# Ledger of designs, part 145: VHH binders against p49116

Target 1, 238 residues: p49116
Amino acid sequence: EGPLLSDTHVTFKLTMPSPMPEYLNVHYICESASRLLFLSMHWARSIPAFQALGQDCNTSLVRACWNELFTLGLAQCAQVMSLSTILAAIVNHLQNSIQEDKLSGDRIKQVMEHIWKLQEFCNSMAKLDIDGYEYAYLKAIVLFSPDHPGLTSTSQIEKFQEKAQMELQDYVQKTYSEDTYRLARILVRLPALRLMSSNITEELFFTGLIGNVSIDSIIPYILKMETAEYNGQITGAS
Below, E stands for the ipSAE of ESMFold2; O stands for the ipSAE of OpenDDE; V2 stands for 0.75 times the mean of E and O plus 0.25 times the DockQ between their complexes.

## First folded at step 8 (VHH)

Design kb16 (framework vhh_7qbe_3; at its last look DockQ between E and O 0.28; V2 from the best seeds 0.00; counts 0 for: pae E 9.4 > 2)
Fold by OpenDDE, look of step 8:
Structure kb16 (fold): chain B 238 residues (1-238), chain A 119 residues (1-119)
Amino acid sequence: as target 1 above (238 residues)
Amino acid sequence: QLQLVESGGGLVQAGGSLRLSCTASGSDYAMGWFRQGPGKEREFVASISRSGGYTYYADSVKGRFTISRDNAKNTLYLQMNSLKSEDTAVYYCAADRWGRHKSPEYDYWGKGTRVTVSS
């Protein structure tokens, strides 16, 4: 059996909405986030091992890990997205909600902590200077996580995760032979992803577009979407 | 497409110092310096990660050369001290699109700047 990932899976190019508005409104933020989400899902779909699990299992996996994949995507695309600016804009929008007394003090705290965790995670990844290959393998490790409840084919999922881990190890040893602890430093970042609430992420990045529709409910649709359709939406949104 | 423009090359006496610069049209790349001497193949000199947190050097320049970058200025630097005649070469700036700290294959290259060390 061939490798889990190929060079085609290393490419992860996010195209931002154009033009960038003077003021980052909710629509722009949501559109940007949606593009990243679609890119992440289609990336997963492009992996033969992912396809081999079948549609039901695939959907279940993505439902379980979409927030982690999305967060890794944010980290990877932080510069292109101007993530710090987006997060600042989100905070500003939240200030309006606060002024209107729409949120409880506890909720405000939760949301602000979540934003902080997102920024901290992305900063930590930037400090590690994670490269495209490493991101691809980390995403694969996160995707093929067998420890989510309700999954079928957990043995096969575990095998794919192990394969991803092994390939990452081989890559790091080959590419960064001078740094014997590089792999460990990278992998210890993954637990931070599990501290992040998918619900809060959804509210921060997607509420303006999907309204009362959940990311969970649209995942099957995204996974069935043709790449051409996705690309068409990107070009048409300009 | 990323554009890279090297500068700072020139004639220097052995034991002297030069500072090379490479201006990039972007800052989201891992970057490196290479050189090609007369009758020699292009060889790795130094590389630096996107944030600048990681640097790598060829054994032949370790302790004498320092690679650095200023992302706010989109500029890569190579401080060359204790220069030797064998350091005579055209020096090239390169960038890796996937951010590999030490890339086996760089995607973008400058036109080079000539460094001549006289004895």
Scores: ipSAE 0.841, ipTM 0.926, lowest interface PAE 0.5, mean pLDDT 92
Fold by ESMFold2, look of step 8:
Formats: C-alpha cells, structure tokens, sequence
Structure kb16 (fold): chain B 238 residues (1-238), chain A 119 residues (1-119)
C-alpha cells in the first residue's frame, strides 16, 4: 500500500579495495566483485516487499536473478570500479590461458562474446544517463520477476513487479517530463540482461578463469547472514 | 537540512578562466550547477553523480566547462574555460535526491555567485 522503495533503498555506495594496485590482478577483481555482490544482496534483503515473501521464496528469487542484479550493479558502478580496465585485465588473462592450453577454444569464444555483450550493455546504459532512482527501480523490476522457472508465490511477485513499474513510470514522468520516451528507452535495455550467463559471470569476476564456486549454491547462506557480517563483506573490513 | 555555499564568482575577460566552488554539509546527493542570466530563465549547466562517476553538460558549455567533486571535502567544482559574454549569469549550486539530471529542477539550492564576462 505504501511505496515499494524509499530513499534508503536508492543508496548504493560501492567502496573499492584500497589501495588500488599498480597492476590489476585476480585478487583485486574478485574482492571488488564480491563487494558489489554483497551490496546487491543487502539491497534486495532490505526491501519490505522482499522480506514479506518469506525465506524460501526469497532464495528462489535471488537464485533466478542474482546475475541480472549483479550486471545492473556493474553498469551503475562502472566508473567507480574502472570496469573497462578490469575487463581488459581479464582479456589478458584469457590470452595467457590459451597460450598455456588451460581452456578450450569453444569456452574462450563464449567468454569473449560475453565480455563484448557486457561492455555493450554498460555503454548503452551510460548513454541513457540512468540515475540512481532509475537503477533502484530497474533492480526491483528484475528482482520481482514472476516468469523465472521454479518460482512459488508468482501472483504476489507479479504484483510487486507491477508496483515497481508504476513507481518507475511516475518517477520518470515527474523528473524527466521533457523526455517523453525516456521510460520506453530504459525498459528496452532490460531484455539484454537475460542474455548474460551466470556461469560466465562467475568465471570472469569471482574465481578467475581456472575454476569457479557457484554463487547459486551459497545464496541461501548469504541471505541469512547477520547484518554485521554483511557490512564487513561489503567494506572488506572483516 | 542540506546547506550549499557557493564561492569563486567575479569579473573575468572573455577567453579567460574561472573556477567555482560549492561547499555542502553532505555528499550523499547528485549535484549540479545552474545559471540565470539577466532577464532569462534559469538553465542547466552541468551535473555530477553522487560518486562522481557520471557527468552531464549542457551543449552550450560542453568542452569548455568541467564539473568535478571531492567527496572527502564535500565540495563541488566547476572549472570554466574559454569564457564568453553569454556565460554572464548568477551561478547556483544545487543538489538533488531524485536524480533529475538534465532537468531545471533540483531539491536544494545555494544563494548563487555572480560571474561577469567582459569583452
């Protein structure tokens, strides 16, 4: 009955590991990505509508959409993260893996295509001048998607997604009244998120290109984590 | 609640440079510069995101003005180069909790600082 999001849900401050190394390395990339992941999970968990769905539904939703939330976070924080530099370092690491015969040629092609799609998505979002409120609502639309396989409570999830869409529409109309087609241009970018592979995202950002831990398998533990532990993971202070 | 104080305005010759500053009581807002010339409506000049990761400029100042911020000092800057007589205006620092980039409306406003460009 009240708004889906408040001003506190718009806050999305990513703090990078300090100091920045002279040469970017796998550890720095993984720590940076981990901070963004935990920031994204903390954001989702803080939403009253999300809390109202219950633990089993919450786990199912986040398993279905964590990669889309993470990708929106990458686009939102691309400048703070120096994402283009991180992706260049990953490409160099992939070239080393080819020379050392560590990955198959088909896998390398899949990963390179994913990097190109990610860069294109982030550039298109930058061209649209997406603000922090718009990102918050886009994340909510992605989070409350009823059409992922295996979800329960889909009627309630659909109602929350419709509420996010309505609040985004109202925000854009009030804030960008001179730009009649802004909402449509923003929403047209969302289907690209469904093309992003969670498996490849894990390879790119979380364990390097040699091996991966599945984020899907640890999501129940992340969502049940105590708030103090969350804050430690977001800041890297633990 | 948020307090904005501009400084750095003055008289400068055409082709010259000037740097405006705005001190804020917090840094958790998108911020921008607007200006109002004599008898004209207030117009957008430039804006910068909360973290400083995104900047936006009016076409009339693009390539000549640079917006930046120092969040450790809660200070917003506008470096103005290649100044023209058309840049003569009162310049306002503004902050926005709704993210209205490229919009003439922000939530919090300073009192303004005068910039006069003589030819």
Amino acid sequence: as target 1 above (238 residues)
Amino acid sequence: QLQLVESGGGLVQAGGSLRLSCTASGSDYAMGWFRQGPGKEREFVASISRSGGYTYYADSVKGRFTISRDNAKNTLYLQMNSLKSEDTAVYYCAADRWGRHKSPEYDYWGKGTRVTVSS
Scores: ipSAE 0.011, ipTM 0.322, lowest interface PAE 9.4, mean pLDDT 83
ESMFold2 (binder alone), look of step 8: mean pLDDT 85; pTM 0.873

Design kb2 (framework vhh_7qbe_3; at its last look DockQ between E and O 0.93; V2 from the best seeds 0.00; counts 0 for: pae E 3.2 > 2)
Fold by OpenDDE, look of step 8:
Structure kb2 (fold): chain B 238 residues (1-238), chain A 119 residues (1-119)
Amino acid sequence: as target 1 above (238 residues)
Amino acid sequence: QLQLVESGGGLVQAGGSLRLSCTASGSDYAMGWFRQGPGKEREFVASISRSGGYTYYADSVKGRFTISRDNAKNTLYLQMNSLKSEDTAVYYCAADQWGRYRSPSYDYWGKGTRVTVSS
């Protein structure tokens, strides 16, 4: 049996909408987020082990971990996305909602804390200087998490997660041999992903585009979408 | 495609100092310095992570050279102190697309800048 991931799975290139508006509006933010989401889902789909689990199990896995994958994607693509600027824009838009008295004080606090957690996580990953290979393996570890409720084939999922972990370990040992504790430092960041609300993430990044449609409901369609269709949407949106 | 342009090379006396710069068209890369002396193969000098938090040096330059970067200026630096005749080389800036400061291979290269250390 070959490796879980190959060099082809390391590539994770996000193309931003063009041109960038002078003012980051809700549409631009949502489009950017959607592209990242699609990229993340199609990345998962490109993994043979993921394919081997079958459509039902695949869908269940992605539904369970899409927020974590998306967040890792935000961290990985923070530079190209100008994530800090996007988050600032989101905050500004929220200010408008606050002025219109559309949100409770408690909800405002929750949303602002979520934004802070996102920024903090991405900053922490940047400080660790996580590379493309490490991101790929971390995403795989997150994807093949057997501890989500309602999953089938949990034994197989666990095996794939272990394989991802072992390959990451081997990679880190080989590439960063002088940093004995790098693996541990990297892995210890993963729990932060579980602190983040998928609902709030959805509201912040996707509400302006999908309206009342949930990410959960569209995941099956994204996973079935042809790569050509995805690419067409990217080019068409420019 | 990332563009890299080195500068700061020149003639310096042994024991002297020189600072090299490399301007990049982007900042989201792990970067490094290499050098090629007369009749020698290109060799690793130093590397730095994307954020600058991690650095790595060849044994031959450790303690004498310092690699740094300013991401706001998209510029990589190599401060060279206590220069020796054996440091004479063309110095190249390089970047790794995967962000590996301990990269086994670099994807982008500059044209190089010549450093000559006289006795």
Scores: ipSAE 0.686, ipTM 0.863, lowest interface PAE 0.7, mean pLDDT 92
Fold by ESMFold2, look of step 8:
Structure kb2 (fold): chain B 238 residues (1-238), chain A 119 residues (1-119)
Amino acid sequence: as target 1 above (238 residues)
Amino acid sequence: QLQLVESGGGLVQAGGSLRLSCTASGSDYAMGWFRQGPGKEREFVASISRSGGYTYYADSVKGRFTISRDNAKNTLYLQMNSLKSEDTAVYYCAADQWGRYRSPSYDYWGKGTRVTVSS
């Protein structure tokens, strides 16, 4: 019945707001992150297997995995985003907040630990030189995870995840035949995604856009957007 | 579009060495070297991952050529040692936009630099 992903689903090109300001600010960081979020949601929505699951199941899946997809997107786009620069600017702001006694020590520790975990995840993916096809299949494996509570159609979701795993295996075996353990090394990086906090991701990247609302609450509206509006959000045109 | 500019070609006697360079407008690509000899089809020489941690060589050059990169300078290198007359070709720098260091096809190409190995 054909492949889960086609070459059109490998394309994942993030366009940054231009120019990068001399001093990074909340608006630039939020605009950049919003573009990545909408690019990630558009990617998921374009997959025929995702479309086949129906609207309620789609919403449940994306609510369960959006932070994992976003984190894979950060790793994939880390260079074009200048993610290291963004994270360094955030760390400087946090350190200034400590000096000015504006945040509790426990919260700052929690946020700094999350930043460190994110940096280490992105570094590990860069050291493996994960390619665009591999990222596409990893995102599919994360998207079609049947083990989240409250999902409908978990048997069909599991079948799609298995298909993504099989296609990744075939791709890696053919493309990287000299590296017998590459698939295993790639797959063992995925559990780290479940350790990433959605709440802290929202605080780091989305405070200027969503205020106090969670991304969970806006996902149904993002998934219902018309294609033209979707593309506008990815490019920042509207 | 990514721009690729090769340099370092020239005339060298058999057994000698040359170092080719390729300057790129960006570093987020897997890259490679290809060559085309007189009357021959373009053939793969070597490739390298985005980070430089993975390399792959054609059998005909393995042990004699070394591919490397300096991502701070956006520059790809090919060190060619123990050159043979059959290495005479135009050498092309290429880049794969998907980051596949063993790519079945490449998306961006330089104009080439000529290497002539005299007997």
Scores: ipSAE 0.382, ipTM 0.738, lowest interface PAE 3.2, mean pLDDT 86
ESMFold2 (binder alone), look of step 8: mean pLDDT 85; pTM 0.868

Design kb3 (framework vhh_7qbe_3; at its last look DockQ between E and O 0.86; V2 from the best seeds 0.00; counts 0 for: pae E 2.4 > 2)
Fold by OpenDDE, look of step 8:
Structure kb3 (fold): chain B 238 residues (1-238), chain A 119 residues (1-119)
Amino acid sequence: as target 1 above (238 residues)
Amino acid sequence: QLQLVESGGGLVQAGGSLRLSCTASGSDYAMGWFRQGPGKEREFVASISRSGGYTYYADSVKGRFTISRDNAKNTLYLQMNSLKSEDTAVYYCAADQWGRYKSPSYDYWGKGTRVTVSS
């Protein structure tokens, strides 16, 4: 049949909240993260193969991989987001919590390691010069992962993942013909995504906005959100 | 929107050297050089990935021109050696928003800088 992804699926443009505050507050960070999350979810929704899996299955997929998609999004949008500045601001905010003895030493270490892993991953992707097409395919590979527990239609999911991998391979071979091992180099970055805690990511980027509501619980609503509503959210929240 | 400003053009004798610069308002782009000679269509010269890990050259300039970049300065360079009369052109800086160093189409363009090679 046709390709899994088209040129329309390569588009991944994040619009940051405006104006940027003099100092990055929790609200700005959360709003920025929310926009990225929405963008990532709606990107997935725009893929015909994703829709073909049905609402229950595709919701389960997103619940399983939203952290990985979000992290890839952070890497892809790192410059636009000024991610290093955001992460520094998050650390500063955490310092206040530390001073107030709200976190255990072990938790502090865990959170700081998570931030380090995020930064390291994004830096590694930047060093690899991952382009927009490669990001799209990597996101698709992550999205159509059949190895998450509780999934239905795993054979179909696997088929879509293989298709994504093949298309990525073809693209890399065509575009980076002089670099025989590029495909392998970029694929070996994916395991790093599985080392990152969705809970910690949620706490760092979304606590100030969603409170006690989990990303897991809002994913179905995000996936059902109309594009117009999303656009309205972007323009209205600034 | 990305702004690109070329500089470094001028008159040079055949066999001479010239270095062009392009200042960008950002560094998160794959970038390239193009040129348009008198009575000719715009043609690709060289391109470079966002971090500079990959470069690509037109056959006509391979071995003579070197594309490089300094992301800390948001500047793209084109070192041109062994210049020929046929290298006479307006040279344009371009950027691809998707980071493709072999981009089929570039999104942003500078105004160009003129290079004249005299025989």
Scores: ipSAE 0.803, ipTM 0.910, lowest interface PAE 0.6, mean pLDDT 92
Fold by ESMFold2, look of step 8:
Structure kb3 (fold): chain B 238 residues (1-238), chain A 119 residues (1-119)
Amino acid sequence: as target 1 above (238 residues)
Amino acid sequence: QLQLVESGGGLVQAGGSLRLSCTASGSDYAMGWFRQGPGKEREFVASISRSGGYTYYADSVKGRFTISRDNAKNTLYLQMNSLKSEDTAVYYCAADQWGRYKSPSYDYWGKGTRVTVSS
């Protein structure tokens, strides 16, 4: 069989809501994050290997890894999203919540630690000069993770992950031939994604839009959407 | 919407030096320099990764030209030394949105700056 990904899967273009408000608010942050989520799910669904696993396996995979895919998307799109500005606005809100005594000190510490882990991850990816091809294969490695509990077809999933790893290796060796340790540096960043909490990601980016419904519960519906519906959600049109 | 503006072109004697600059609206791109001489096709000159950690040069300029960038100022540079009449061209700044420092196709282009090397 041919390569795991084609050039179609390298393209990953996020469009931000317009107009940008003078001060960022929950609605702008939630719409921006929703566009990234739909872009990420559309990306995953378009992969032939993913399609070949079947609907139940697809849903289980995305439920297990959506936060990791979303976090990779944040790193890839950090500049176009002005992610540092978004995170600064969230930190300011958390300081106000302390003054208003609306969140426990323990919860605020937990959320602040998550923000710092996210920022560190994004900074480390930027320092490595991760390109769009590398991001595409990293997302594939994360998507085809066979070690999540409850998965079926884990041997086939593992084979797809190994294929993504080999194709990434081939690309890195040809493109970055002068840096023999690049693949290793890239791959050692992936375990940090498992430390990211899906519940805190929902609180940071999806409160106000999906606030009473978990991302986990809507994934089957997102995966069934037609391409025209994805494009509407990714751009916020209609 | 990325905009690229080149500057620093001009007339120089053979054997002389010139430094080109390209100002960009952001630094999240792999970038490069291309040139088009009179009656010739546009050709690759040099490229640099987003952080500046990787550089590549065409054989015709290796050892004479140095590409660099200052991401705090969103500026790309090309230091051109030991100039030859063959280096006469319009020089273009280019950017690849996917971060490929050896890209087959660049997404954004400047309008160019003319370099003329006299005998």
Scores: ipSAE 0.373, ipTM 0.694, lowest interface PAE 2.4, mean pLDDT 86
ESMFold2 (binder alone), look of step 8: mean pLDDT 84; pTM 0.867

Design kb4 (framework vhh_7qbe_3; at its last look DockQ between E and O 0.01; V2 from the best seeds 0.00; counts 0 for: pae O 13.1 > 2, placed apart)
Fold by OpenDDE, look of step 8:
Structure kb4 (fold): chain B 238 residues (1-238), chain A 119 residues (1-119)
Amino acid sequence: as target 1 above (238 residues)
Amino acid sequence: QLQLVESGGGLVQAGGSLRLSCTASGSDYAMGWFRQGPGKEREFVASISRSGGYTYYADSVKGRFTISRDNAKNTLYLQMNSLKSEDTAVYYCAADRWGRYMSPEYDYWGKGTRVTVSS
């Protein structure tokens, strides 16, 4: 059957909106997040194993794990995105909402904790100096998670996840032969992704863009977009 | 409530060009163009993100039409090149928070401007 991932799946290039505004407004944040989301979804779609699961199963998988994929994408693209600046801007915007008494105290706490978790996760990944291959495999492991409720073809999904894990192991052994515990170090970061609320992520990054439309509802449409079309659109080449 | 006013429609020969404009009372929306030809349902033409950094086109107009916006002027544009008879339609400006998909569910709509392409 061949490897789950190829070198082509290692490429994960995010193009930021241009020009960057002096003040990171909600629109810029949402646009940036949208591009990352699209990139992440199209990355998933580029995996033959993913395609083999069929459209319905694919959609279900992505609906289940989009937040985790998105978060891994944030970590991977943190420098390009100036993620710290984006998060600071988000906090600033939230402060305005707080001042206007638009949020409950409990909600404020939840949102702030979420932002902290995001930052902490991304910082931890940066400290580990995760490379492109490792990110690709980690994303694959997250994508092919059989433990989400309501999934079909769970046996096949599990097999793909195992392949991802094995290939990651082989890669790490080959590339980081002197660091015998690297695999374990990077894998133990994955649980942190499950602590993050997709709803809060959606609110923080996409409220200005999708309004009353949920990420869940647009995922099927994103997955139906052609990658070439998407690339052309963001570069203005279409 | 956002107000949208289209302009620039008219009669043009096949192979010709036309530029549509839509003036909005605000710029905090994703914007799009739709069209409805004679005896046809309204269809998606193009959309552009709030910042203008992301565009989306229907397959039928890709490579020929260009959507753009000037947020300083609160104006949306549709440059239509290499026009065909099948492009004949009333063109509608629309605004939405999420206007990148070929969804007919936009929050605000203009009254439309007629484009007629003669053979």
Scores: ipSAE 0.000, ipTM 0.241, lowest interface PAE 13.1, mean pLDDT 88
Fold by ESMFold2, look of step 8:
Structure kb4 (fold): chain B 238 residues (1-238), chain A 119 residues (1-119)
Amino acid sequence: as target 1 above (238 residues)
Amino acid sequence: QLQLVESGGGLVQAGGSLRLSCTASGSDYAMGWFRQGPGKEREFVASISRSGGYTYYADSVKGRFTISRDNAKNTLYLQMNSLKSEDTAVYYCAADRWGRYMSPEYDYWGKGTRVTVSS
């Protein structure tokens, strides 16, 4: 039994839609987010330990953690996505909706708080200069979370999570041998991910994907896709 | 393929100062400086994280050299003070694609700039 992740799992290249529109619109935002989602699901599916858990377990894990994986992806790709510009455009749209009485004041407050939390999370990850290996292991720790309700094979999932934690620890100690507290500083960022709402993420980034269908409902289909179809969804080509 | 171009090398007297620059064709890398003296293996000098918030130095240059970066200009710097004859080398700019500020292996390299420290 080899390492949980190989070098192929460290690569995480997001390609943005071209051309970038003069003014950001819902279609550009949704396409960009869709590419990140499919990239994240392809990443998870490529892990041998994930494959070993079986199809029903895989679906349950991804349903439980897709928002956390997506949020880690946003932090990792914030610069290439121009995430701060996307969030600013969304905030402006929400303020116009207040003026036109199109949304509940309570809902707008919830969405604004979520945007603030997302910005703070991404900033904290950037301040730590989280590297590509660290992101890969953090994603694996999030993916193999045995704590979610309704999971089967939780003992095996926990063993894979422990292996991801051990590999992250070994990696940080070897790579950053003179930075004793780096692992602890990284790990204290993870609880913030559990505070992110999948419902609000869908509203912010996926409103135009396929109308009002939830990401949760399409996950089994995403996980069954052939590699060529996956690559088409990641690049927006068919 | 990332392009790295060093500049600022030259002849300087011991005890003097010199500032090296490295212009990159892109951003989003952890970066570093290496050097190779005559007949010697290439050795690590200093490195800096993507944001510039973390730096790391070889023991031989601590307190004398300062690494910095300007991400708006895609430029890496090495301020070298209190230069010694032992600092004579070709200095290379390098980049790590994975963002490791203490990287064991770098992916992209410049062609180098020569620094000669005379007595």
Scores: ipSAE 0.577, ipTM 0.837, lowest interface PAE 1.9, mean pLDDT 88
ESMFold2 (binder alone), look of step 8: mean pLDDT 85; pTM 0.876

Design kb5 (framework vhh_7qbe_3; at its last look DockQ between E and O 0.95; V2 from the best seeds 0.00; counts 0 for: pae O 3.6 > 2)
Fold by ESMFold2, look of step 8:
Structure kb5 (fold): chain B 238 residues (1-238), chain A 119 residues (1-119)
Amino acid sequence: as target 1 above (238 residues)
Amino acid sequence: QLQLVESGGGLVQAGGSLRLSCTASGSDYAMAWFRQGPGKEREFVASISRSGGYTYYADSVKGRFTISRDNAKNTLYLQMNSLKSEDTAVYYCAADRWGRYMSPSYDYWGKGTRVTVSS
């Protein structure tokens, strides 16, 4: 009942670590990525439909889709993050890791292919000039995906996804009434998100200051940080 | 807060051309030009997406005005050709924080630059 998202769910303000180092390093990249991850998880938690599914379902959904949400966040925040500079630094590091004991040639090829896919996705979203409302609805469609293996409550999740799809359609048709094919151009970008590997995302962005802890293991803790005693230390979902 | 500063206004003869500029203190916004003629309500002129890849024009200026941007310089432009006396107005630069190139509303406004077209 009522809209899935309100204007408060459109705000997605990423703040970067300071100072910006002269040369990008693993600590800066990992802190920047961690801030985006926390912002994305708290954005998801702020949605009433997500809250209505219950804690166990919330954890299962986020575990299934965190990499897709993170990738949408990278595209949305690419300029404030200087993502192109971060990816260039990572590519340079990989080329310097020619020693077989650090990374195999096959692994380097796999990681470079993933970087290329990520660059292509972010470029395609930038060329479409995806707006903040559109990103919010796309993230909701990704969050409420019922087709991931192992999910429960898939009927209710599907209903929320259909509602997000309907609200995106209504928004695009009203806002961009003279751009007839905009919705179709936006929706055909979504399948590329399933090509992104969570394992490689962890290697690219989360190696370092967080330690070698999988994102799956920290998701329940991140979602619980919305308690009253800790809420003031979180970047809001707005 | 985003700062917008217009320039390039002035007096021009009907049939002439004029180019307006708007310097922004930042990037990553969809931007637009509006105008307000003497005794008239403010009206939309043209808008452009964050990348510059999408533009939208009011019917009264289609074919005569061109909106463009240079994101390296954080600058928005309005090239006005075949000017008519009806184009006399204060022209305002505006920005939408959500990146909507056909936005129903704008969050940031410049103070305007005056364009006078004499017959």
Scores: ipSAE 0.618, ipTM 0.856, lowest interface PAE 1.7, mean pLDDT 86
Fold by OpenDDE, look of step 8:
Structure kb5 (fold): chain B 238 residues (1-238), chain A 119 residues (1-119)
Amino acid sequence: as target 1 above (238 residues)
Amino acid sequence: QLQLVESGGGLVQAGGSLRLSCTASGSDYAMAWFRQGPGKEREFVASISRSGGYTYYADSVKGRFTISRDNAKNTLYLQMNSLKSEDTAVYYCAADRWGRYMSPSYDYWGKGTRVTVSS
């Protein structure tokens, strides 16, 4: 059996909407986030092991981990996205909602803490200088997590996760041989992903685009979407 | 495609210092310096991660050379101290598209800048 990931799975190129507006409006933010989400889902779909699990299991996995994958994507694409600027814009938009008394004090606190956690996570990944290969393997580890409730084929999922971990270990050992503890430092970042609320992420990045439709509900459609359709949407949105 | 342009090369006496610069059209890359001396193969000199938090040096330049970067200026630097005649070479700037400062191969290369150390 061949490797879980190939060099083709290392490629993770996000194309931002063009032109960038002078003021980052909700539509721009949502479009950017949607592109990242689609890219992340299609990345997962491109993995043979993922395909081997079947459509139902695939959908369940993505539903369980889309927020973590998305967050890893944010970290990986933080510079291209100007994530700090996006987050600042989101905060500004939230300020308007606050002024209109649409949010409770507790909710405001939760949302602001979530934004802080996102920024902190991305900053921590930047400090570690995570490379494209490492991101690919981390995403795979997150994707093939057997510890989500309601999953089928958990034994197989676990095997794929172990394979991802082993390949990451081999890569880090080979590429960063002088940094003995790099693997451990990288893996220790993963728990932070589980602290983040998918609901809040959805509200921050996607509410302006999908309205009352949940990411959970659209995941099956994204996974069935042809790559050509996705590319067409990117070109059409320009 | 990333464009890399080296500068700062020249003639220097042994024991002297020189600072090389490399301008890049982007900052999302791990970067490195290589050099090729007369009649020699191109060899690794130093590398630096995207954030600058990690650096790596060839044994031959360790303690004498310092690699650094200013991402706000999209510029890579190589401070060369205690220069020796054997440091005479064309120095090349390189960038890795995957962000690996210890990349086995770099994807983008500059045209090089010549450093000559006289005895």
Scores: ipSAE 0.023, ipTM 0.539, lowest interface PAE 3.6, mean pLDDT 89
ESMFold2 (binder alone), look of step 8: mean pLDDT 85; pTM 0.874

